VH-VL binders against q5slc1. Designs and how they scored, part 26

Target 1, 112 residues: q5slc1
Amino acid sequence: MGALRGRWAEEEALRFLLGKGYRLLWRNRRTPFGEVDLFMEKDGVYVVVEVKQRASARFGAPLEAITPGKVRRLLQSARFLLGRDDLPVRLEAVLVHGTPKDFRLEHLVLEL
Below, E stands for the ipSAE of ESMFold2; O stands for the ipSAE of OpenDDE; V2 stands for 0.75 times the mean of E and O plus 0.25 times the DockQ between their complexes.

## First folded at step 15 (VH-VL; framework fv_cixutumumab)

Design t4 (at its last look DockQ between E and O 0.87; V2 from the best seeds 0.00; counts 0 for: pae E 3.3 > 2)
Fold by ESMFold2, look of step 15:
Structure t4 (fold): chain C 112 residues (1-112), chain A 119 residues (1-119), chain B 108 residues (1-108)
Amino acid sequence: as target 1 above (112 residues)
Amino acid sequence: EVQLVQSGAEVKKPGSSVKVSCKASGGTFSKYAISWVRQAPGQGLEWMGAIIPKYGTANYAQKFQGRVTITADKSTSTAYMELSSLRSEDTAVYYCARDFVYDYYMDVWGKGTTVTVSS
Amino acid sequence: SSELTQDPAVSVALGQTVRITCQGDSLRNYYATWYQQKPGQAPILVIYRKDNRPSGIPDRFSGSSSGNTASLTITGAQAEDEADYYCQSYDSSGYHVVFGGGTKLTVL
């Protein structure tokens, strides 16, 4: 198919999280602080989800590119989208390893 | 209660490098970031960079980009800051601090490591 | 731009109220956090996000913010409050931590 690179991985991540009872609020939403891949909600907590695609099916590889500064920008993006700064927000990642025909998911909650 | 224990004072020549360690005790290393902040004699606080030890991901103040490397070893609960191409103006006390990024504060600070760059 | 500005020095009479200010455009979008530092010691967190005071900090310390200005207020200043006070926030990008230049508080 002629979809943009990474669109399939985001669709699989979204489907996976919906199946875990997450509710989608926004996707691919630009803010003054950056772009949010998936903005979701679960059990009264707002969740910013970063979707990362890896070429191999290796699990356990370190999560890359999520730095303290990136976390701060994602949190501020969430607060911008909510219009307030006093609601609970959590950051998560879904690592999608492999190809559309042969992939594996790794779901991480970023505790910091 | 988490405590950050830093390595001892260093005296270095211009052009060399220094590597300061910061060991966390009394808690898990993986639930916060570690920030590095320096203070030259009689001067204010200056942020250098931070790392999320669980993931090994760091970002740096632009002033230090290219000269500073921040790393962490989860197995020993120790973060490191290495500053290269030292100059006399790098003479300072170097602090590490526990950084709760979600809540925008640093609550536990090491006692500091004095680095003196002598002529 | 993203610089945080503090007056370099302020004085207060023992038992009186003092306000230490921090100004910067980034404070419109990011929290201000306050640290106390005494000579030869590491900084100590005194006020953070939403006017919060960590355990062990006296209730005479409080914080506030409006627009591009944040303030640390000490009500009933005591001799042990004599210290340097730093505000901390972030640059406009949000990627970098920024400290104000510090305010030396003298209790007379």
Scores: ipSAE 0.386, ipTM 0.809, lowest interface PAE 3.3, mean pLDDT 87
Fold by OpenDDE, look of step 15:
Structure t4 (fold): chain C 112 residues (1-112), chain A 119 residues (1-119), chain B 108 residues (1-108)
Amino acid sequence: as target 1 above (112 residues)
Amino acid sequence: EVQLVQSGAEVKKPGSSVKVSCKASGGTFSKYAISWVRQAPGQGLEWMGAIIPKYGTANYAQKFQGRVTITADKSTSTAYMELSSLRSEDTAVYYCARDFVYDYYMDVWGKGTTVTVSS
Amino acid sequence: SSELTQDPAVSVALGQTVRITCQGDSLRNYYATWYQQKPGQAPILVIYRKDNRPSGIPDRFSGSSSGNTASLTITGAQAEDEADYYCQSYDSSGYHVVFGGGTKLTVL
């Protein structure tokens, strides 16, 4: 997410994932292939998490930011951070719908 | 075994539009992307764009930006490529392919759809 | 954006070894994927990533990379290997797929 926007959303996403047993490795990590919002680990698998803030509280809306190219760049970022490309990496997304006062989280696991 | 079945050949006039379909069968439509690649007669492969049907998100080659639209219908496991403002240079075989983004390859290809643009 | 370049044509004698090379700056960051295409047919995936072969692809096909280049090698070329070969990767942005110009392989 942008440097000046969505920080609360990222914080909520992080809290959510920590509660689910994820371990944080990096947050807001810049790479030559883009910025990784959250780079985490769960059950021996490295996980790149894209956090998206939505003004609407509606679930099921298209995730417009998760294009094939975005997925590719996130993978490259992960591999860059790891310094190797032979480890399993999973991409996930957390959509934060609403406002800091009233929000809902949607957790997506990319299966591409 | 996954198969991609494309719509039949098209003959179009310049300035018109064409919409090619690509129906997937034998697999999970939501676990891969669909790329569109065309090939003019005697020429090489040219990537046009790709979509993640699960999310309805697409990228397009710069050359076709604004003239091509790639969509997908998850309920029918069908991807579509629509090209507008057709010109003679758009005469080509148009392929859809299963694109595994995580592994950076296209492993299943449709048989291609011939689109002929002529006045 | 980035481009991938290939020799337009190469020849190999039956049973001999031939290497088809793909060159481009993006190959420093992305693996090349190789496709075989015969007249009137759709492309067929033959090599992906470092040196991975899909099921059904003969082990005479192998892949390698060095710097800004990637190569497809056929060790012991067969008559049926006569085809066009395309390398594929991505531009510098990673958002766009790019293909090489293709190499026509003739088996003599």
Scores: ipSAE 0.824, ipTM 0.928, lowest interface PAE 0.5, mean pLDDT 93
ESMFold2 (binder alone), look of step 15: mean pLDDT 90; pTM 0.937

Design t5 (at its last look DockQ between E and O 0.82; V2 from the best seeds 0.00; counts 0 for: pae E 3.8 > 2)
Fold by ESMFold2, look of step 15:
Structure t5 (fold): chain C 112 residues (1-112), chain A 119 residues (1-119), chain B 108 residues (1-108)
Amino acid sequence: as target 1 above (112 residues)
Amino acid sequence: EVQLVQSGAEVKKPGSSVKVSCKASGGTFSKYAISWVRQAPGQGLEWMGAIIPKYGTANYAQKFQGRVTITADKSTSTAYMELSSLRSEDTAVYYCARDHVYEYYMDVWGKGTTVTVSS
Amino acid sequence: SSELTQDPAVSVALGQTVRITCQGDSLRNYYATWYQQKPGQAPILVIYRKDNRPSGIPDRFSGSSSGNTASLTITGAQAEDEADYYCQSYDSSGYHVVFGGGTKLTVL
C-alpha cells in the first residue's frame, strides 16, 4: 500500500514549519476529539497545525472548513494533549496545493 | 465594551423567510464567533448555528440544516441569520451572542428579535 | 436536541444554599457553562469552565463538575437570584452547542 502517498503533504508542511523555527512535540496523535496532524511549539506558544492537501485551490482561497465547531475540536485536542486548559494555544493550517511534483504551501494563522 | 444591536421585530406568514441582523459596536468583530440562539414562548434556549466572521464559515444545528443561513459582513461588523420556510413553531425570540470559542462561553447577547409566524 | 438534562424547577429559602444540576455524556469532555435568564431579558453568563465568574457576578455563585454531571451552586440565595438557569455544553462531535432544558429557581 502507498503508505507515504498522503503523508507527503504532511512531511512538506513539517519541513516548512521546522524551517520557520517551530519545534515538533507530537505528530499524528489521536485524542478523544480527533487526530492532531502536528502539535508544535513556537516561542512558548503551543500550536495545533492542521495540514490540508488541495489539488485545485489557489493561494489566498478561503479555508471553507474553519467553523466554530472545528475550532472547538482542535482546541479541546490541544488541551487534552497538554493535560490542562490554562495555557495559550494557537491554531494554524498549512495548505499544500498541488501534487508532490508541483506544489505550493500556504501558511495560515487561524485567529477569530 | 462590545454591544450587539439586533434588527426589529417581524411578523411573517407561513412559508416565507426572515433575515435578522446583529451589528457589533466596539471591539474586534473578527476576534470571536457569533452564535444564534432562539427561544420559543415558554420554552428553553435552542442553538441554531454560529459563524466565524473572519472566514465567513458557519456550522448549523442539525435541526436547522438546510433552512438556516448565517452570514457575516466584516466591513459593517454585522452578522445575519436567515430562516426560510417559516412555520408557526418558528415563532420565537432570536438572539445573537458573542461566542468565545477559545474559552467555551457566550458573554455578550443581543436583546433579541421577536419573530411571529401567523396564519 | 437537548442532550443535557436539568431538573425543571427547584426552590430555595432566602439565605439558604441551592444546587442546580446538569447531566450529559458530553460533560466528561466539555465543561458546562451556566447562564441566568430573567423574564423578558437576554441570558447572562454566570459561570464558565472551572468555576470562573465573569466580572459583576457575586461570589455566592460557584460551579463544579464530576464525571457527567455539572452543578451551579448559589450560597446564601437572594430574592434577585430568582430566574431560569441554563447549562450549556457541546454534543459529542464538538460541532454543535447544546443547552439544557433550563431550571426555574424560585426563592421562597
Scores: ipSAE 0.316, ipTM 0.791, lowest interface PAE 3.8, mean pLDDT 87
Fold by OpenDDE, look of step 15:
Structure t5 (fold): chain C 112 residues (1-112), chain A 119 residues (1-119), chain B 108 residues (1-108)
Amino acid sequence: as target 1 above (112 residues)
Amino acid sequence: EVQLVQSGAEVKKPGSSVKVSCKASGGTFSKYAISWVRQAPGQGLEWMGAIIPKYGTANYAQKFQGRVTITADKSTSTAYMELSSLRSEDTAVYYCARDHVYEYYMDVWGKGTTVTVSS
Amino acid sequence: SSELTQDPAVSVALGQTVRITCQGDSLRNYYATWYQQKPGQAPILVIYRKDNRPSGIPDRFSGSSSGNTASLTITGAQAEDEADYYCQSYDSSGYHVVFGGGTKLTVL
């Protein structure tokens, strides 16, 4: 997410994932292939988490930002941060629907 | 065995549009992306775009931006490529391919759809 | 954006070794993927990432990379290896797939 935009959403996403047993490695980490919102680890798997803020509280809407190219760039970013490309990496997304006063989280695991 | 079955050959007039289909069978449709690649007679491979059917999100080559639309129907495991404002240079064989986004390769290809554009 | 360049044509004698090279700045960041295509057929994946062969691809096919180059090597070329070979990678942005111009391999 942008530097000044959606910080509260990222914070809520992080809190949510920490509560689920994820361990934070980096947040808002810039790489030559783009910025990684959250880079985490769970059960020996490294996880790139894309945080998306949605004004609407509607669930199930298409994740328009997760294109083949975006997935590729996130993977490259992860591998860059790890310094190697032979470790398991998973991509996930947390959609934050609503406002800081009233929001819901949707956790998506990319199965590609 | 996973297969991609493409629609039949098309003959089109300049200025018209063509929509090619690519149906996946024998495997899961939601775990991969679908890329579209064309090849003009005697020429090389040219990437047009790709879609993640699960999310309906696509990327397009700059050359075709605004003229190509790639869609997918998860219920029928079918991807589509529509090219508008056809010109003679669009005469080519159009391939769909299963694109492994995590591994950066295309391993299953359709047999191709010949599109001929002529007045 | 980035481009991938290949020699348009190369020849190899039966049983000999031939190397097809792909060059491009994007190869510094992305592995090349190699495809074989015979007349009237769709491309076939032969090498991906460092040196991975899909099931069914003979072990005479191998891949390597160095700097901004990637190479496909056929050690002990067979008559059936006569085909066009394309390298594939991505542009500098990573959003677009790019192909090399292809190399026509003739087996003598």
Scores: ipSAE 0.819, ipTM 0.925, lowest interface PAE 0.5, mean pLDDT 93
ESMFold2 (binder alone), look of step 15: mean pLDDT 90; pTM 0.939

Design t6 (at its last look DockQ between E and O 0.83; V2 from the best seeds 0.00; counts 0 for: pae E 4.0 > 2, grease 19.5 > 18.9)
Fold by ESMFold2, look of step 15:
Structure t6 (fold): chain C 112 residues (1-112), chain A 119 residues (1-119), chain B 108 residues (1-108)
Amino acid sequence: as target 1 above (112 residues)
Amino acid sequence: EVQLVQSGAEVKKPGSSVKVSCKASGGTFSKYAISWVRQAPGQGLEWMGAIIPKYGTANYAQKFQGRVTITADKSTSTAYMELSSLRSEDTAVYYCARDFVWEYYMDVWGKGTTVTVSS
Amino acid sequence: SSELTQDPAVSVALGQTVRITCQGDSLRNYYATWYQQKPGQAPILVIYRKDNRPSGIPDRFSGSSSGNTASLTITGAQAEDEADYYCQSYDSSGYHVVFGGGTKLTVL
């Protein structure tokens, strides 16, 4: 039960992105460089998606902990999962605010 | 044609702090990080930390954690590095560099800011 | 270890080939990048992602890597190649940039 508490946010983020035409490749994949929440594709671009769950955070709050180092690890993870380093990769986040019965989504493209 | 223009040389006493600026000209903070790298006289390059200016998110070398603060002002396209509790071994040239994290290199470097710490 | 190790000094005769090495466990997973620095000047990028040269870097500069070792090779070394050379990569966590200690290249 406890293990499933955070998973609802990932399910909602995934449903949201699928509805926007993203294609799911993998989810919850561990790599030597860290874990990737959702690994997706849209229009020939591979997308690493970080899903963050917030019970009551204000909309538009900054993404904490998205540092140069974190970006580097997410990029390396994507390249590991693809088995090559010459494909276009983008980083995105979905912030899921609230609870399973009352939530809102904020979708962010991490500009680099 | 991006240039990184750094603030001028500083002479500081032990125990004080220094704040070095790094202004990007010919472009905006958009698709790169700013890294800070220092070099003591006659010594090698030492990475201190970096920031993604668009998000204001920084990470630091473990050696400097707690003494260094890196910030950015998007409206002026300027990054700052502040080093506190200065001591004589902090005497160095401090560089900022445009860091293309996705490509694993730093291509544009400032000319450096000399900080001298002496009694 | 997260340390990147370079020989402190290397010499080459004019027109000959020299290889500058950089060793560290993180090079198994992360690219090495090479910088040239002349006295009193900021570093400049010479090689990235193994063997890519930025515009303006002569084709006598090349890079390679295997296992935990990366190398910068200068073929036909010229007097202006005399400089300090630094390799750069990351620690095992991937959160920190790491530089090697630098190699002073003397062109004889």
Scores: ipSAE 0.316, ipTM 0.790, lowest interface PAE 4.0, mean pLDDT 87
Fold by OpenDDE, look of step 15:
Structure t6 (fold): chain C 112 residues (1-112), chain A 119 residues (1-119), chain B 108 residues (1-108)
Amino acid sequence: as target 1 above (112 residues)
Amino acid sequence: EVQLVQSGAEVKKPGSSVKVSCKASGGTFSKYAISWVRQAPGQGLEWMGAIIPKYGTANYAQKFQGRVTITADKSTSTAYMELSSLRSEDTAVYYCARDFVWEYYMDVWGKGTTVTVSS
Amino acid sequence: SSELTQDPAVSVALGQTVRITCQGDSLRNYYATWYQQKPGQAPILVIYRKDNRPSGIPDRFSGSSSGNTASLTITGAQAEDEADYYCQSYDSSGYHVVFGGGTKLTVL
C-alpha cells in the first residue's frame, strides 16, 4: 500500500512513535526486499514499522497485509539496512483509521 | 513442549475437496506461523502455503493459488488446509509445521495426514 | 521464482565425512535451512541460519554457505544418519518457501 497510503497517515504514525520515545533512522526507505515505511530505534532495539491506512475507524480489524512473506521481507529489509543480521530487530505496525480530520491510531507489536 | 496433532487419513474422489486440521498444544499459538508442506509418494517436500494465525493472513505457493485455502481458529489453536478440485496427483502426505518467520525455519512438525485421491 | 538444487544421492562410509550441497540464486539473500527425513517420518530440523543446531542435534552436523550455495556437513557419519536431507529457503520474492529436491544419504 506504499503508493496508495496517504502521507498524512505516515506523518501521524511517526509523530505518535516519536512521542513514545522512538528515534527515526529512515523513512520510506527502499531496499531490494521492499520498502520500509519507518525504520526506528527504541531502547537499543531496531524497529521496522509498517504503516497502514484504513478508511474505517474500527479497531481490531485483521492486519491483512502482514502475511508471513511480508514479515520476512520486512525483516530482510531491516537486516539489509543495518548491514548485519545479528542485531535485535522487531516488527511493529501502526494502523491509522479514519481521515486526516478524524483518525485513530492502533499500535501493534508483532510477536513472531 | 509444542506438539502439532493432525487429523486422520482421508480417501477422496477426484473433483472433491479435503480439509486437514492441525491442532497445536503446549505453546502460544499466536507467536508463530503455520506452514503446510506435502510429499507425494517417493517425492520431495513441497511447500503449499503458510498462515499467521494471530492475524489470519496467509501466503500460498503459485502452484496451488486459487485451489488451496489455509485458515486458523485461534480459539481452538487449530490451523486448517483445504484443497479443492482434487486430482490423483494430490495423493500425498500433508504436513503442518510450526514456522518461525524471523528465524526462517520449521522446527515442529505434525506426523502428517495421508490423503489418497482415487476414482 | 527461484529453485534450489541438490544431488539426488550421495554415500559415505561409516565414520567418514560427507557434505551435501544446496545451490540456488536465492541463497545469496536468504539462509538455507536443513531437514532430515527418515522413511515414514516427518522431517526434522537439523541446521538453521547457516550453522545453528537445534538442541538434540549432534554436533557432527554443521552448516556452511558460500555465494549461491549452502552445505550440510556430517563429520563422522553414523549409521543412523542414513536419511533424506532437504535444504529449504525462499524464492527471490521472499514470499514463497522453496525446498531442494532432497539428497538421499547412504551410509556404507
Scores: ipSAE 0.791, ipTM 0.917, lowest interface PAE 0.6, mean pLDDT 93
ESMFold2 (binder alone), look of step 15: mean pLDDT 91; pTM 0.941

## First folded at step 16 (VH-VL; framework fv_cixutumumab)

Design u1 (at its last look DockQ between E and O 0.04; V2 from the best seeds 0.00; counts 0 for: pae E 12.8 > 2, placed apart)
Fold by ESMFold2, look of step 16:
Structure u1 (fold): chain C 112 residues (1-112), chain A 119 residues (1-119), chain B 108 residues (1-108)
Amino acid sequence: as target 1 above (112 residues)
Amino acid sequence: EVQLVQSGAEVKKPGSSVKVSCKASGGTFSKYAISWVRQAPGQGLEWMGAIIPKYGTANYAQKFQGRVTITADKSTSTAYMELSSLRSEDTAVYYCARDFVYEYYMDVWGKGTTVTVSS
Amino acid sequence: SSELTQDPAVSVALGQTVRITCQGDSLRNYYATWYQQKPGQAPILVIYRKDNRPSGIPDRFSGSSSGNTASLTITGAQAEDEADYYCQSYDSSGYHWVFGGGTKLTVL
């Protein structure tokens, strides 16, 4: 077993977005501001996609792990990866609920 | 970076209660859970419960249900754990930790608060 | 102690490879997380979501899982790796987290 870097949830999120017409530019790209899970493009807009996995949420809401500080750092990462700050950028999340054997996806656009 | 600062060591008599504080510095407290984990001398880590301050929702390990109360004050970025009806077996170091419930890890830990229960 | 089981102690020669295991039925459906703890210190996160390392954790640390077993592997063990190691996973009763009993790693 080699040094596999991906997780099942990220692979399912990627397949889902590719099926919706998104184009993958980079994945798991580290920047001075943090790591970007998926950096994609759709209809002329660059999209930073955060993938969150949730096996069970007995007492919490699904968006709790995406803080305002994290949103800010994702925007900074997008500008770093593009080398400019004048291009359209969206922030999105794919929430993967459950386990590898029984999961569901929730696709969200994050407020900037 | 975020740091968790815990209250100081305490010595308590059996049957009393203890309330340990955990203050988050430099970040938004309401966006993650705070977990409480204890460790008796020479023993392993034991999860006690957690709170998500944004929702005020607390959850407790079954062993501690009825004896532990976990609360949070968002205005001071401080979580509290109160353990009642103390016994000698409750002598331990009590840690708070930043808990990313949906990412399955606790990445920032307080230094711990030693609670000694003795007569 | 009945949900996640770890061997109490493991030894490794300096520079050699060691595997620390964690077993439990909950690991069939949930990823394991690994923590390192040295005497008198708080635990630190070393592996999460199966095989991810936080920044600052050396590449010699890796994780894996299969069936009801998760493993932490240290390749090329160094003296500073001597510590207690705890696995953590979701509590199958649904309350939140459970820890394994811990494994003391001695580097010879």
Scores: ipSAE 0.000, ipTM 0.575, lowest interface PAE 12.8, mean pLDDT 83
Fold by OpenDDE, look of step 16:
Structure u1 (fold): chain C 112 residues (1-112), chain A 119 residues (1-119), chain B 108 residues (1-108)
Amino acid sequence: as target 1 above (112 residues)
Amino acid sequence: EVQLVQSGAEVKKPGSSVKVSCKASGGTFSKYAISWVRQAPGQGLEWMGAIIPKYGTANYAQKFQGRVTITADKSTSTAYMELSSLRSEDTAVYYCARDFVYEYYMDVWGKGTTVTVSS
Amino acid sequence: SSELTQDPAVSVALGQTVRITCQGDSLRNYYATWYQQKPGQAPILVIYRKDNRPSGIPDRFSGSSSGNTASLTITGAQAEDEADYYCQSYDSSGYHWVFGGGTKLTVL
């Protein structure tokens, strides 16, 4: 997600995850393999979180942007940031549906 | 044991389309991606694209962009590869494979589907 | 898009050691995966993430990497090792899979 785009959605996603016990390591971090919206840690596992904001309040819509290639790139980005590839990395997504005044979150764990 | 069962051989005319199916059994269809790889007679392996069935999201090799469509039906644990505007050089064995994106490998392969394009 | 290159054919005497090398710019950033394929069969995964063996793959198979290259080594080649071997990795973008051209290994 762009630095100037969807900031409110990213903030809500971050707040949500922090409330769940996640720890923030990096935010909007650019790598040679792409940008990582949120790089976090939960229970000793590093987590790459992709935040997607949708103007529609439609819930349960497909993650059109989370393609196999995107997943691969996010994992490479995480490993790049870590400087190592022997640690567990999990990919998650937070979908923010709606507007700043009326929104809901969908948290997805990619178990690939 | 996870298995990928592919549809049978196809014989097609140039300009037509072919749709190959790949049914998964013995595992969790939602926990991996499905890649499609083809191999022309006497040639090497060529990656065509992949899909994450759980999300229905796919990406394709540039060579096949606009001509190949990969889909999946979670209710039947089946992935599909449709190739349109067939030409003779599309004659090949088409494989589906379980693609563990996190591990960077394809560990379970279908037996392949032979597609022959001839006038 | 980047490419991976392999020698089209190599030979090894029974019981000897052979190394099959894959070369490509993307290998500087990504691991190689190796597949074995025999005539009329689907490929079989033999090495992944540079040097990991799946269950069932003999320990005579090993993987390594250096610079823009990755290598599959068979230490003590057996007759059944005669096959085509393909390396695989991501392209330079990291978005797509790419295969090497394959290496036909003959066991003499």
Scores: ipSAE 0.729, ipTM 0.906, lowest interface PAE 0.7, mean pLDDT 93
ESMFold2 (binder alone), look of step 16: mean pLDDT 89; pTM 0.925

